# Designs tried in a protein design chat: VHH binders against q9c0y8. Part 27

Target 1, 316 residues: q9c0y8
Amino acid sequence: MSASHPGILHEYTERLVAFELVGKSNVTLTSNVTRSLLLFVGGLGDGLLTVPYVQELVNPLDEIGWSIVQVQTQSSYIGWGTGSLKRDDEDLHKAVDYFLHIGGADFSTRKIVLMGHSTGSQNVLYYLTQSILPNYLIAGIAQAPVSDREAAYQFNGKEKTKELVDWVKAEYLDKGLGNDVLPRSKVENFFGEVPTSANRCIDLTDVRGNDDFFSSDLSADDFAKTFGNLKEISGSTAHSQLILLMSERDEFVSPSTDKAQLLNRFRESIRPTTSNSSLSGIIPGATHNVGPKSSPEALKWLINQLITALRSFIDQ
Key: E = the ipSAE of ESMFold2; O = the ipSAE of OpenDDE; V2 = 0.75 times the mean of E and O plus 0.25 times the DockQ between their complexes.

## First folded at step 21 (VHH; framework vhh_vobarilizumab_d1)

Design l1 (at its last look DockQ between E and O 0.01; V2 from the best seeds 0.00; counts 0 for: placed apart)
Fold by OpenDDE, look of step 21:
Structure l1 (fold): chain B 316 residues (1-316), chain A 121 residues (1-121)
Amino acid sequence: as target 1 above (316 residues)
Amino acid sequence: EVQLVESGGGLVQPGGSLRLSCAASGFTFSDYYMAWYRQAPGKGRELVARISSGGETYYADSVKGRFTISRDNAKNTLYLQMNSLRPEDTAVYYCARGVFSLSKGSEYDYWGQGTLVTVSS
């Protein structure tokens, strides 16, 4: 439904914005320099307020002294087709920098948590592990982390996906044409109407591609290279917390996949072990985006879990 | 040992320009936020400009459009280009290193000795 949402539009770069949703208290990040924020990034195709549960988080978080900010990156909406996790990471770091310093001349004790939905989970993990830029997050939350590669297997077929990957490698990557956009007629079944570069196609669909964090067929060694390498928070010896929240009825995860087991495999790989949050879990009755087809308790569970997590970070 | 040494201050006429430098040593300069502060006689210390490790900048409203903060990581040097100087810009200017921690958030933990800028006809 169409609705108006009170908030503040922040220009955190010359061309990119982030929207702070303002709750009932009317307290904002600019009016309170110590106020903490949940920085939210969506998945493929997402932009501002395209994830339905985001607006439902505003008041519950406001009540406990947290703002929720949805970030627009270059990858927002259809921009992901020509993007990369590296580019996303750069945008996210600019956003984090902006919000750390907004509100006045003095530095603050503001804490920032990055929450990603779907492919936003890859952003979260990348930020905390592979980024060459400084880490300023107290925690990352990956909501509905899924393998885009395995999703392609599910919806397009494993063999067809492999054929695509092989073709793209041969016709584009091997020829130095990784930045070229693939013909729509060849990739429409995979990526819809989104102009998609050869590199991005490989990132999303190749085995151990740049986005391949959450595939169930990855080895323990693979997980060790990602989950096992959380970076220190800049200026500290401490590490960020990593919370993984899978959806029980995630339609992008194969029905044959044991989600509980997979989650455990992720968690067991997290290093240091202190970053492995006990708050990780499976959202009961939740579809991928905890949308209208989810059980009524799914959203409530998510909200409660987030509140618990965010409170714990303030107490640290 | 962390050291910050400002230079480039002096006497300048209104409308003139001056470039301040801050030489940093004893730490990985490229990893830190840096800032310029100033303190006028009888006033408190105020933020003039800050720059992130990635080059993101912030300016006080009073200096926007006139001052430019920049950094050369290869030289471990912070700069403040001051144009269209005004008498109210007269102050001791300090460079400072910014840090972030889980417990304290963001703060400036090291300061230079300062360099005097006097704008007078």
Scores: ipSAE 0.391, ipTM 0.762, lowest interface PAE 1.6, mean pLDDT 95
Fold by ESMFold2, look of step 21:
Structure l1 (fold): chain B 316 residues (1-316), chain A 121 residues (1-121)
Amino acid sequence: as target 1 above (316 residues)
Amino acid sequence: EVQLVESGGGLVQPGGSLRLSCAASGFTFSDYYMAWYRQAPGKGRELVARISSGGETYYADSVKGRFTISRDNAKNTLYLQMNSLRPEDTAVYYCARGVFSLSKGSEYDYWGQGTLVTVSS
């Protein structure tokens, strides 16, 4: 069923928009310069209104003085196939800069949290640990921080995935054709109908590809280069908080993976250790996107964790 | 035209064994992950076992250790060996072709007509 949703569509840079959902209070980021926001980025294939729990966050967040804003990037919908985390990072920084300044807000007034779902979790970690651009986020929240490579292993097989990677390297990368779109017939079992560049394929499916932050076979040294490398908040000695929320019944994660152990390995790698939020956890009964196949308590649990986290950022 | 045709169902006593087959045609069988689902009377379909294109297997807890999924890519055939059968295994068993993409996840785009397995004394 279709529905309408009240909100404000912001053009935060040329041709890119973000949708500020408006709750029962009718307070907006323009009408209140101290109002804080949760900036939300989805995963591969996502765009406005595609992640089912976002609509359910509007009024709970509104009650505590937070807006939720769904950001569209160049990678939204099918654009991800020829993109990169670096390009996404540039788009997200433009969105943060826009919202940081509308209505006269700035870093000392408005709190901004970036929340990512699925591959949006890679966007969060990239923003906080790899980006060369200034960090203005008080926190990042990664919901379903899962490995794309290991998802491909689960459904297409490890050896078949390695064969694809080897073929792409030989036929494209070694020939300087990394930006070329791959033939659909060769890659449809990995990327469906989405036009996908050789570089993007490698980013997503190669061991230590540019998106490969969450694979269970990575070492502590690998995690030290990502989780262990949180940047300072610009103009401060403080660092962003990092909250990791795994879904208990995540269908992209192999049944053989011990999610609690993997989460612990991520968390133990976070540096500075003061950025390792105690609110990280496993959402009970949740599917990947906390959708209708989730246990009824999954959404309530998620909302409670988010409210607890967001309240704590206002008190600082 | 993608076709999946199950066979091998029948009546069997508790504790018995049965082997299901699914003949596949109309596509490159070795490129796809495959699954067995079952549907008991009055219930929805539930996953029984899944096998990746590379041969990795997954089993529902209710059948783990009793059922074995396998595939013969040369014959375009999927199998389910069912041992130590119980009355609660009574269902129509369906062969399903899986499709996967990183953006859409996993789903099943073609299903067989099913084969009935009845476990009773």
Scores: ipSAE 0.649, ipTM 0.839, lowest interface PAE 1.1, mean pLDDT 93
ESMFold2 (binder alone), look of step 21: mean pLDDT 85; pTM 0.848

Design l2 (at its last look DockQ between E and O 0.86; V2 from the best seeds 0.48)
Fold by ESMFold2, look of step 21:
Structure l2 (fold): chain B 316 residues (1-316), chain A 121 residues (1-121)
Amino acid sequence: as target 1 above (316 residues)
Amino acid sequence: EVQLVESGGGLVQPGGSLRLSCAASGFTFSDYYMAWYRQAPGKGRELVARISSGGETYYADSVKGRFTISRDNAKNTLYLQMNSLRPEDTAVYYCARGVFSIARGTEYDYWGQGTLVTVSS
């Protein structure tokens, strides 16, 4: 449904934008008041206003002095098919750098939290683990940190997915054609109509592909390389907090997967252990994107967890 | 033209068995996941079982252990073996073709007309 949403469109780098939704206070990141932000990145296929709960966060966050900002990357909408987690990370670093340098009366006290939905959760974990963190990026929140590979297993079959991977390796990667777009008719049951490169296919569907952070069959050693490797914040000895929020009724997760056990395995792998937030949990009654098919209490629970977390960051 | 045609419904006593079939045509059957849904009178549709293109299965809790979904890709046919039937299994059963993409998830884009299963003493 078409609608108008008041806000500020920020061009954070050439041709890429982030949309700051404006709450009832009319205070923004450009106001002469120190203000913190939740920077939101969606999953594959997402873009501005595609994740249904984001607009519901505007006023609750505004009441505690936080803006919610939806970031567009080169991977937004259909761009993900020829992109990579690394390219996304480069875009997100530019967005964070932009927001560190605009606005308020006391810029040095601004806090930034990076939140991802779905494959945006891979963006969050990647961001926190690849290099020393920008000053004042104090937390990452991963909502619906799900395995793309295991979703493909669930709906297309494990053997069919392995056959695709083997075929792509033989016909493309082994021939140096990793950037080539795969024939859509051969891969439409995995990627739909989105033009998808051989490299992107492998990233998403191969065992330990570059996006494969959340699969239940990964080992503790695999998780140690990601969850166990959170970086320091630049200019301090502090590390970002990591909050993991699974959806109880996530349709991308196999019904045979014990979500509580899997969440515990992720959390037990987090290093340093002080980054392991007690606010992680399973959103009761929530579908993948906490949309209208979720139980009524799901959104309220999500808002409460976010408000609790964000308040705790203001007075540190 | 995509067509899904269910058969095998009927009247059965509690504890009995039925095997539902869904004949598929107009598409490459082996490329799609398939599902059985049911709708009791005055109720909404509910998922009964689904099966991936590779044969992996999922069952609703209410039917697990009693129903078996299967497919024969050579015959383009989806099956539901229904054992230990109970009166609450009474419903119109629909086969559905699923579409999946890793970015957009799951939808069911084609449905059969349904076959009635009545479980009554």
Scores: ipSAE 0.502, ipTM 0.754, lowest interface PAE 1.7, mean pLDDT 90
Fold by OpenDDE, look of step 21:
Structure l2 (fold): chain B 316 residues (1-316), chain A 121 residues (1-121)
Amino acid sequence: as target 1 above (316 residues)
Amino acid sequence: EVQLVESGGGLVQPGGSLRLSCAASGFTFSDYYMAWYRQAPGKGRELVARISSGGETYYADSVKGRFTISRDNAKNTLYLQMNSLRPEDTAVYYCARGVFSIARGTEYDYWGQGTLVTVSS
């Protein structure tokens, strides 16, 4: 059912916007300089309110003094096909910088947590580990971190995926054509109607591609290079917390994959160890996006977990 | 025009076997995700089995070990081998074409007319 949502549209760049969803208290980031925010970034194909549980977070977070802001990046909707984690990271840093300063706020008073859904999880991890830009997050939350590569294996087949990768490397990357968009007739069974660059295809589907953070076949050394390299918060010696929330019924994860074991492998790789939050876990009965096919308790679990996490950050 | 036509349904005794076929036309069969669904009387439609374009398979728990989904790309045909049939397997069986996207997962955009399978003594 269609509905209207009260909020504030923020222009955090000349061409990009973020939507602050306003709760029952009517308190906003501009009206309260100490107001903290959960900055939310969706996955591939997502835009404003495309993730069902986002609107359900508004009032619960509002009650504890947090705003939820959904950010649109250049990768939003179909933009991801020609994007990169690096580009996304640049956009996200601009958003964070904007929200740290609006209303007269400063870096010491306003807390920001970045929450990513699906491929947004890669954004979160990239921001906290590989980004060359300053880290101003108190924490990152990766909801439904999944391997796009292994999803392709599941739905398209491992061998066909490998053939695609090899073809793209040979016909595009080796020729310096990484920025070219692949013919839809060749890749629509992987990427749908989304124009997808050669580079982006490789990022998403190649072994140890740029987006390959969460694949179950990666080694401990691979995880050490990502999870093992959390950056300090800029201006301090402290590190951000990293919370990983997997969906129990994630349809993008192979049924043969032990999610609990995989989650543990991620967590064990987190450095420093103090950044490994005890609040990481598996959302019971949740589909990938905790959508309508999820158990009724899944959303409640997620909300409670978030509230617990966000309260803990205010006390720091 | 995309077409899916199921065949092979019929009456069978418990413990018996049937092989369903789905003839596909109007598209490049080998590039698509395919699935079998069934709808029993008074119940909703449920996934029975699915097979990726690359041959990766998934089965519902209720049919695992008894049913086998396969495809012949050269013949543009999807199959469902059903062994050890039970009365609870009685349903109209549908084949469906799935469209996959990394962004959205699998959506089914075309369905056959269905074929009736009745398991009764």
Scores: ipSAE 0.211, ipTM 0.597, lowest interface PAE 1.7, mean pLDDT 94
ESMFold2 (binder alone), look of step 21: mean pLDDT 87; pTM 0.873

Design l3 (at its last look DockQ between E and O 0.80; V2 from the best seeds 0.57)
Fold by ESMFold2, look of step 21:
Structure l3 (fold): chain B 316 residues (1-316), chain A 121 residues (1-121)
Amino acid sequence: as target 1 above (316 residues)
Amino acid sequence: EVQLVESGGGLVQPGGSLRLSCAASGFTFSDYYMAWYRQAPGKGRELVARISSGKETYYADSVKGRFTISRDNAKNTLYLQMNSLRPEDTAVYYCARGVFSIARGSEYDYWGQGTLVTVSS
C-alpha cells in the first residue's frame, strides 16, 4: 500500500538528494538542537523507500537523538549499471561533507554513522579503507555483506559466469572498450534490463573484481587488503568501528556457505582490532533485506543492535 | 509460449521411489535456472529443489539426501528423482522457471500445471 512519509529533502550536491525521515519529536538535522545521523545507502536497484526496514528505524532512532537519512547516488535505481564503487564513494563523500556542515546550531559534537544494505556494504567498506576519514564519521554498519559473484554462481553457474567474464575481457576490455554497454542478450540473466558496462560486469562477477569483497573463496590475504585496512579519523588516533550484520535466511547466499564461519573470517581480518565491534552478528530469521518474509523477531533484533550501537557512540 | 509440462506422479508406498519429469518449450532452456515446488492439500507452495543453468543444486532441508534434481539440456527436460518417500511428501509437484538478476535476486515467472504424488498405505 502507498503511504506518505514526512521528511526533509536535502540537495547535498547538484542534482543529488538525500531524504531525512522525520520522527515524532519533529527535531531534524536543521533544528537548533545537537543531532547525529545514520546515513543509509541501499544496494543495486535501491533508491528512496526501497529497503523496507529503513522506515521502521525512524522513531527508535528519533528517541535517542538520531536522524536516519536515505542517500540517492548516481548509482541509485538503474544508474549502477554504468557506475563503479569509486563513483559511489565520490557521491557519498559529498553527502557526508554536506551533513557535517548544515544546521542552525554548533555541530562540533555531531556523529555520523554510514550504513549500507547489500552492495551498500561494499560502499561502506570501501569508504572506510581508502583514505583518512572525515571528522565525526565514527562507524560503518554493513547489513547483508554478500558476494554478488557467488550469487551469480548459485543461479547461473560458476562455469557460465567465468565464460561471460572471459568473453567480456576479450571483446571489450582488451580492446579498450571498458565503458561500453554490453548487449542485453548476453547479460540479461545476470543484470536483467539494466544497461551494464563491460567494466561494471567485471567489477561484480570476476574473481577479485573491484566489488568482490565478501566471497567465501577469498583468502586471508584478500581480506587483509580490505577488512585489514581501516583508516584513522582525521585529527585523531581513533578509528571507526565496523559492525557486520548478516541475515540468517539470506536468499542471495549460497547454501554451501557457513555464514557464522564466514562472519568470523571477516571479523578476524579487521585491523585495527579495536574497530572490530562486538555488536556484529547474524540477524535471526532475517531475509536479505529484513523484509516482511522475515520472522517478526528479526526487525526487533536489528533495531535493538542499532540502538545499542548508536547509544554507545554518544557515551564516548 | 513458454510451456512447462510435468509428468511421472502417482501413488507410491512409503519408502518407495518416483521420478518426475518436466518437459520445457518456448525458451532457451539451458539459459535458465529451474526448480521443483510442491503444494500439499490446504498449504502454500514450498520450494523442494532448484538447479542453476550450470547444474549447481539446492535442496530444502526436508528432502536433502532423498531427492535429486537434474536436467538434460539436450532434451529440454528437468527431473526430480524422489527416493525414501514419506507420507508428508504427498503433494502436487510443480516445475518452475526461474529468473535472476544481481539487483533483484530470484523469482519464478512460469509454472507448470503440476503432477500429483500420493504416498500412502
Scores: ipSAE 0.608, ipTM 0.807, lowest interface PAE 1.4, mean pLDDT 91
Fold by OpenDDE, look of step 21:
Structure l3 (fold): chain B 316 residues (1-316), chain A 121 residues (1-121)
Amino acid sequence: as target 1 above (316 residues)
Amino acid sequence: EVQLVESGGGLVQPGGSLRLSCAASGFTFSDYYMAWYRQAPGKGRELVARISSGKETYYADSVKGRFTISRDNAKNTLYLQMNSLRPEDTAVYYCARGVFSIARGSEYDYWGQGTLVTVSS
């Protein structure tokens, strides 16, 4: 059902916006200097309110003094096809900077948590580990972290995926054509209608590609290079917390994959160990996006987990 | 125009076997993963089996060991071999074309009209 949502549209760059959803209290980031921020970034294909549970978070978070903001990046909707985690990271840093400074200097101490859904999880991890830009997050939350490569294996086939990668490398990357968009007739079964660059294809589908953080076939050494390298919060010796929330019924994770074991492998790789939050877990009965096909308790579980996490950050 | 046409349904006794077919046309069949769904009377539609373009398969727990999904890309045909059929397998069986997008949108975009399978003594 179509509905209107009260909120504030923020221009955090000259061309990009973020939407602050306003809860029942009508308190906003610009009206309260103590207001904390959950900055939400969707996955591939997502834009404003395309993730069902986002609107359900507004009032619960509002009650505990947190605003939720949905950020649009250059990768939003179909923009991801020609994007990169690096570009996303730059956009996210601009958003974070904007929200730290709105309302004046008194707002600079505002707590910000970055929550990513699906490929947004790669954004979160990238921000906290590989980004060369300063870290201003008290925590990152990766909801439904999944391997796009292994998803391709499930739907397209492992061998066909490899053939695609090899073809793209030979016909584009080896020729310096990484920024060229692949012919739709060749890759639509992988990427749908989204114009996809050669580089982005490789990022998403190649072994140890730039987006390959969550694949179950990666080694401990691979995880150490990502999870094992959380950055300090800028201006501090402290590190951000990393919370991983997998969906129990994630349709993009192979049914043969032990999700609990995989989650544990991720968590065990987190360095420093103090960043490994005990609040990481598996959302019971949840589909990938905790959508309508999820168990009734899935959304409630997610909300409660978030509230617990966010409350814990207020006093830090 | 994309078309999916199921066939092979009918009446069978418990313990019997049926082979369903889905004839696909209007698209490059070999590039898509396909699935069988079923809907029993008074129940929702449920996934029975799925097969990738590379022939990786998934089965619902209720049919594991009894059903086999396969495909013949040369014939643009999806199959479901159903063995050891039970009364609870009674349903309309649907063929569906999967749309894999890394954007993780709709999983299926085309469906057949379905074929009725009745398992009864």
Scores: ipSAE 0.377, ipTM 0.712, lowest interface PAE 1.5, mean pLDDT 94
ESMFold2 (binder alone), look of step 21: mean pLDDT 85; pTM 0.860

## First folded at step 22 (VHH; framework vhh_vobarilizumab_d1)

Design o1 (at its last look DockQ between E and O 0.83; V2 from the best seeds 0.69)
Fold by ESMFold2, look of step 22:
Structure o1 (fold): chain B 316 residues (1-316), chain A 121 residues (1-121)
Amino acid sequence: as target 1 above (316 residues)
Amino acid sequence: EVQLVESGGGLVQPGGSLRLSCAASGFTFSDYYMAWYRQAPGKGRELVARISSGGETYYADSVKGRFTISRDNAKNTLYLQMNSLRPEDTAVYYCARGVFSLSRGSEYDYWGQGTLVTVSS
């Protein structure tokens, strides 16, 4: 329901904010104590406070010296329809840079973990594979790393999705109109009311589109280009950890998909192999966003995995 | 006006067969995924079968191999062929129109009034 949430609203760049939720200790990222953060990015349609488990993480993380911070990007809410993973990545780098520099006095022990839900999982994987990582960005967590293309196949059909892709290529991309917004009547069964560019449609729904990291029909060679390409941490020979958390009852995933097998295929592709966290798994009884329709144990399991991971990162 | 009208329910013996129909009007039927749900006495409504706008199907485990969902886009009609019926299949069966988007996921925006299926000796 409606509620007030105590926290700090950070303007991390012009017109974009991140919300640091405050736990029982009242310690924040600007307090005169060491404090690490879980930087959280939601999926398509998400914004501040839309992913239901985030507020439940505040006090467990606070007890181990971590803040949870929700990032608004240009893609938040309906902005994703004319965005891209690259634009999202630029926003996230600005957010990370901001949080590396606040509080100021002694950030040598501050750690940053980037966590994404749903399409935020594509943001995490993209972030970890595009460029050298800042020394403090030690891990990524992908919750519900699901294929948007295969979700579209499940509900709209594979052939109809390919027909849309072919039409968009012919009528827009081949004519240099990739940034044009598509007619709603042609795409409402894919994107609802969200204004969506031709490029964004292709990114999300084409085979090997720019967002297409998690489809079950991708090859080992496809996964090698993403999961197999985690970058070094700046000033270190170490690499960040990658934790993959699938939801057992994810309604965006086709019932015919073997989630355990798919998770194993992702994990076996991770390079360097030392980045393949043993904390990856399937959240028992969880829906896509681990919401109230999830089994009661789902949230507890998620919290336990996160606490285990975050505590271990302080020791590094 | 969107309208979904189920028919074909009735009393049938265990092991028997029944075919449900859902006549759809007021929208472009072929653009939407469709589903059959059922509600047994004293229980919640549960998914039986779903068919994408492109014809791909999904079935609840309890009905796999016994039930077949299909659609005739020329007649704007959804079907459920129910074979090897069991007493546990006794329920009111509802036709539902689905909407999907990548940001919202799946939901059902229109429902029929239901048709009763009773499986009893």
Scores: ipSAE 0.679, ipTM 0.847, lowest interface PAE 1.0, mean pLDDT 91
Fold by OpenDDE, look of step 23:
Structure o1 (fold): chain B 316 residues (1-316), chain A 121 residues (1-121)
Amino acid sequence: as target 1 above (316 residues)
Amino acid sequence: EVQLVESGGGLVQPGGSLRLSCAASGFTFSDYYMAWYRQAPGKGRELVARISSGGETYYADSVKGRFTISRDNAKNTLYLQMNSLRPEDTAVYYCARGVFSLSRGSEYDYWGQGTLVTVSS
């Protein structure tokens, strides 16, 4: 649905922006020192308002003192093809830093939650676990965490995916050509029209590639290295909360996969255990992006979960 | 020009079998996942089965164990073997070409004209 959305465009770093959606109260991050922030990052191919439920979060969050800001990173839209989680993480840290400091020192107490959709979930997990930069998030929310590798398995085939990986490794990585863009004619069935580097291809499709957090065939040890290694919040001994929200009808997850079991495997791996939020769950009737093909209750459920979570963080 | 042409539909008694075919042309068949959909009278179109370019299959619960989707990439042909047919399987069956990418997900961009399957005593 085409519509206008009031908001504030923030230049949080050179050439990158984030859009604060303004709710009915007209309160903004710069107008209220107690205003907290849900920083939203989409998945592959996403940009501003490409995730359907984002706009639906504005007023509910506004009512409880939270702004939702959608961040544009270098990976937004088609930029992901030549990006990396590391680069994304750098962008996200710049965004977080910006929003922590806008309005001056009086705003330094605001809470920031990073919410990622789809591959944005990799960003969330990376930020909280593997980033070498300081953690300033009270929580991370991974909505529709999925394995891009397994998605490729589902639609292109496991063996074909492996063939791709092997070919890219042999023809590019082994030759030091990781930054070269792969021929569209060879990879279009995986990456569409998006120019994709050899490195990015491997990140997304190789076993235990850099983006391989959520694959069902990973071991407990694999999960321990990611979910099991949440970093402390900078300046504190406390750790961020991690909330995982899977979509019940996620089309990127194999129908043969028990989502509940998989979610439990993720959750059980979270360390410290105090970071394992009880609010993690499966969005009932939700497609991947909780879009129009979702059950009517899916969006409501998501909103309620978010409200519950965000309220809990204010009290901390 | 992309074309999908279904065949094999017809009248069959309950418990009977049919094999549907979908002849594909105008594209590299082996690069695409394919699917069978069906639409019963007065109902919406529903996914019956899907097969990846690599041969991995998915079935709707209603047809699991009874239907088999397969493909012959050398012949550019998609198949649906339907066994133990039931009256509720009566529908127009459509072949569809699937398009997938990690950023756009999965969608179907081409459809056949459909073939009618009628299961009746």
Scores: ipSAE 0.649, ipTM 0.842, lowest interface PAE 0.7, mean pLDDT 95
ESMFold2 (binder alone), look of step 22: mean pLDDT 85; pTM 0.851
OpenDDE, look of step 22: ipSAE 0.592; ipTM 0.813
ESMFold2, look of step 23: ipSAE 0.642; ipTM 0.847
ESMFold2 (binder alone), look of step 23: mean pLDDT 85; pTM 0.850

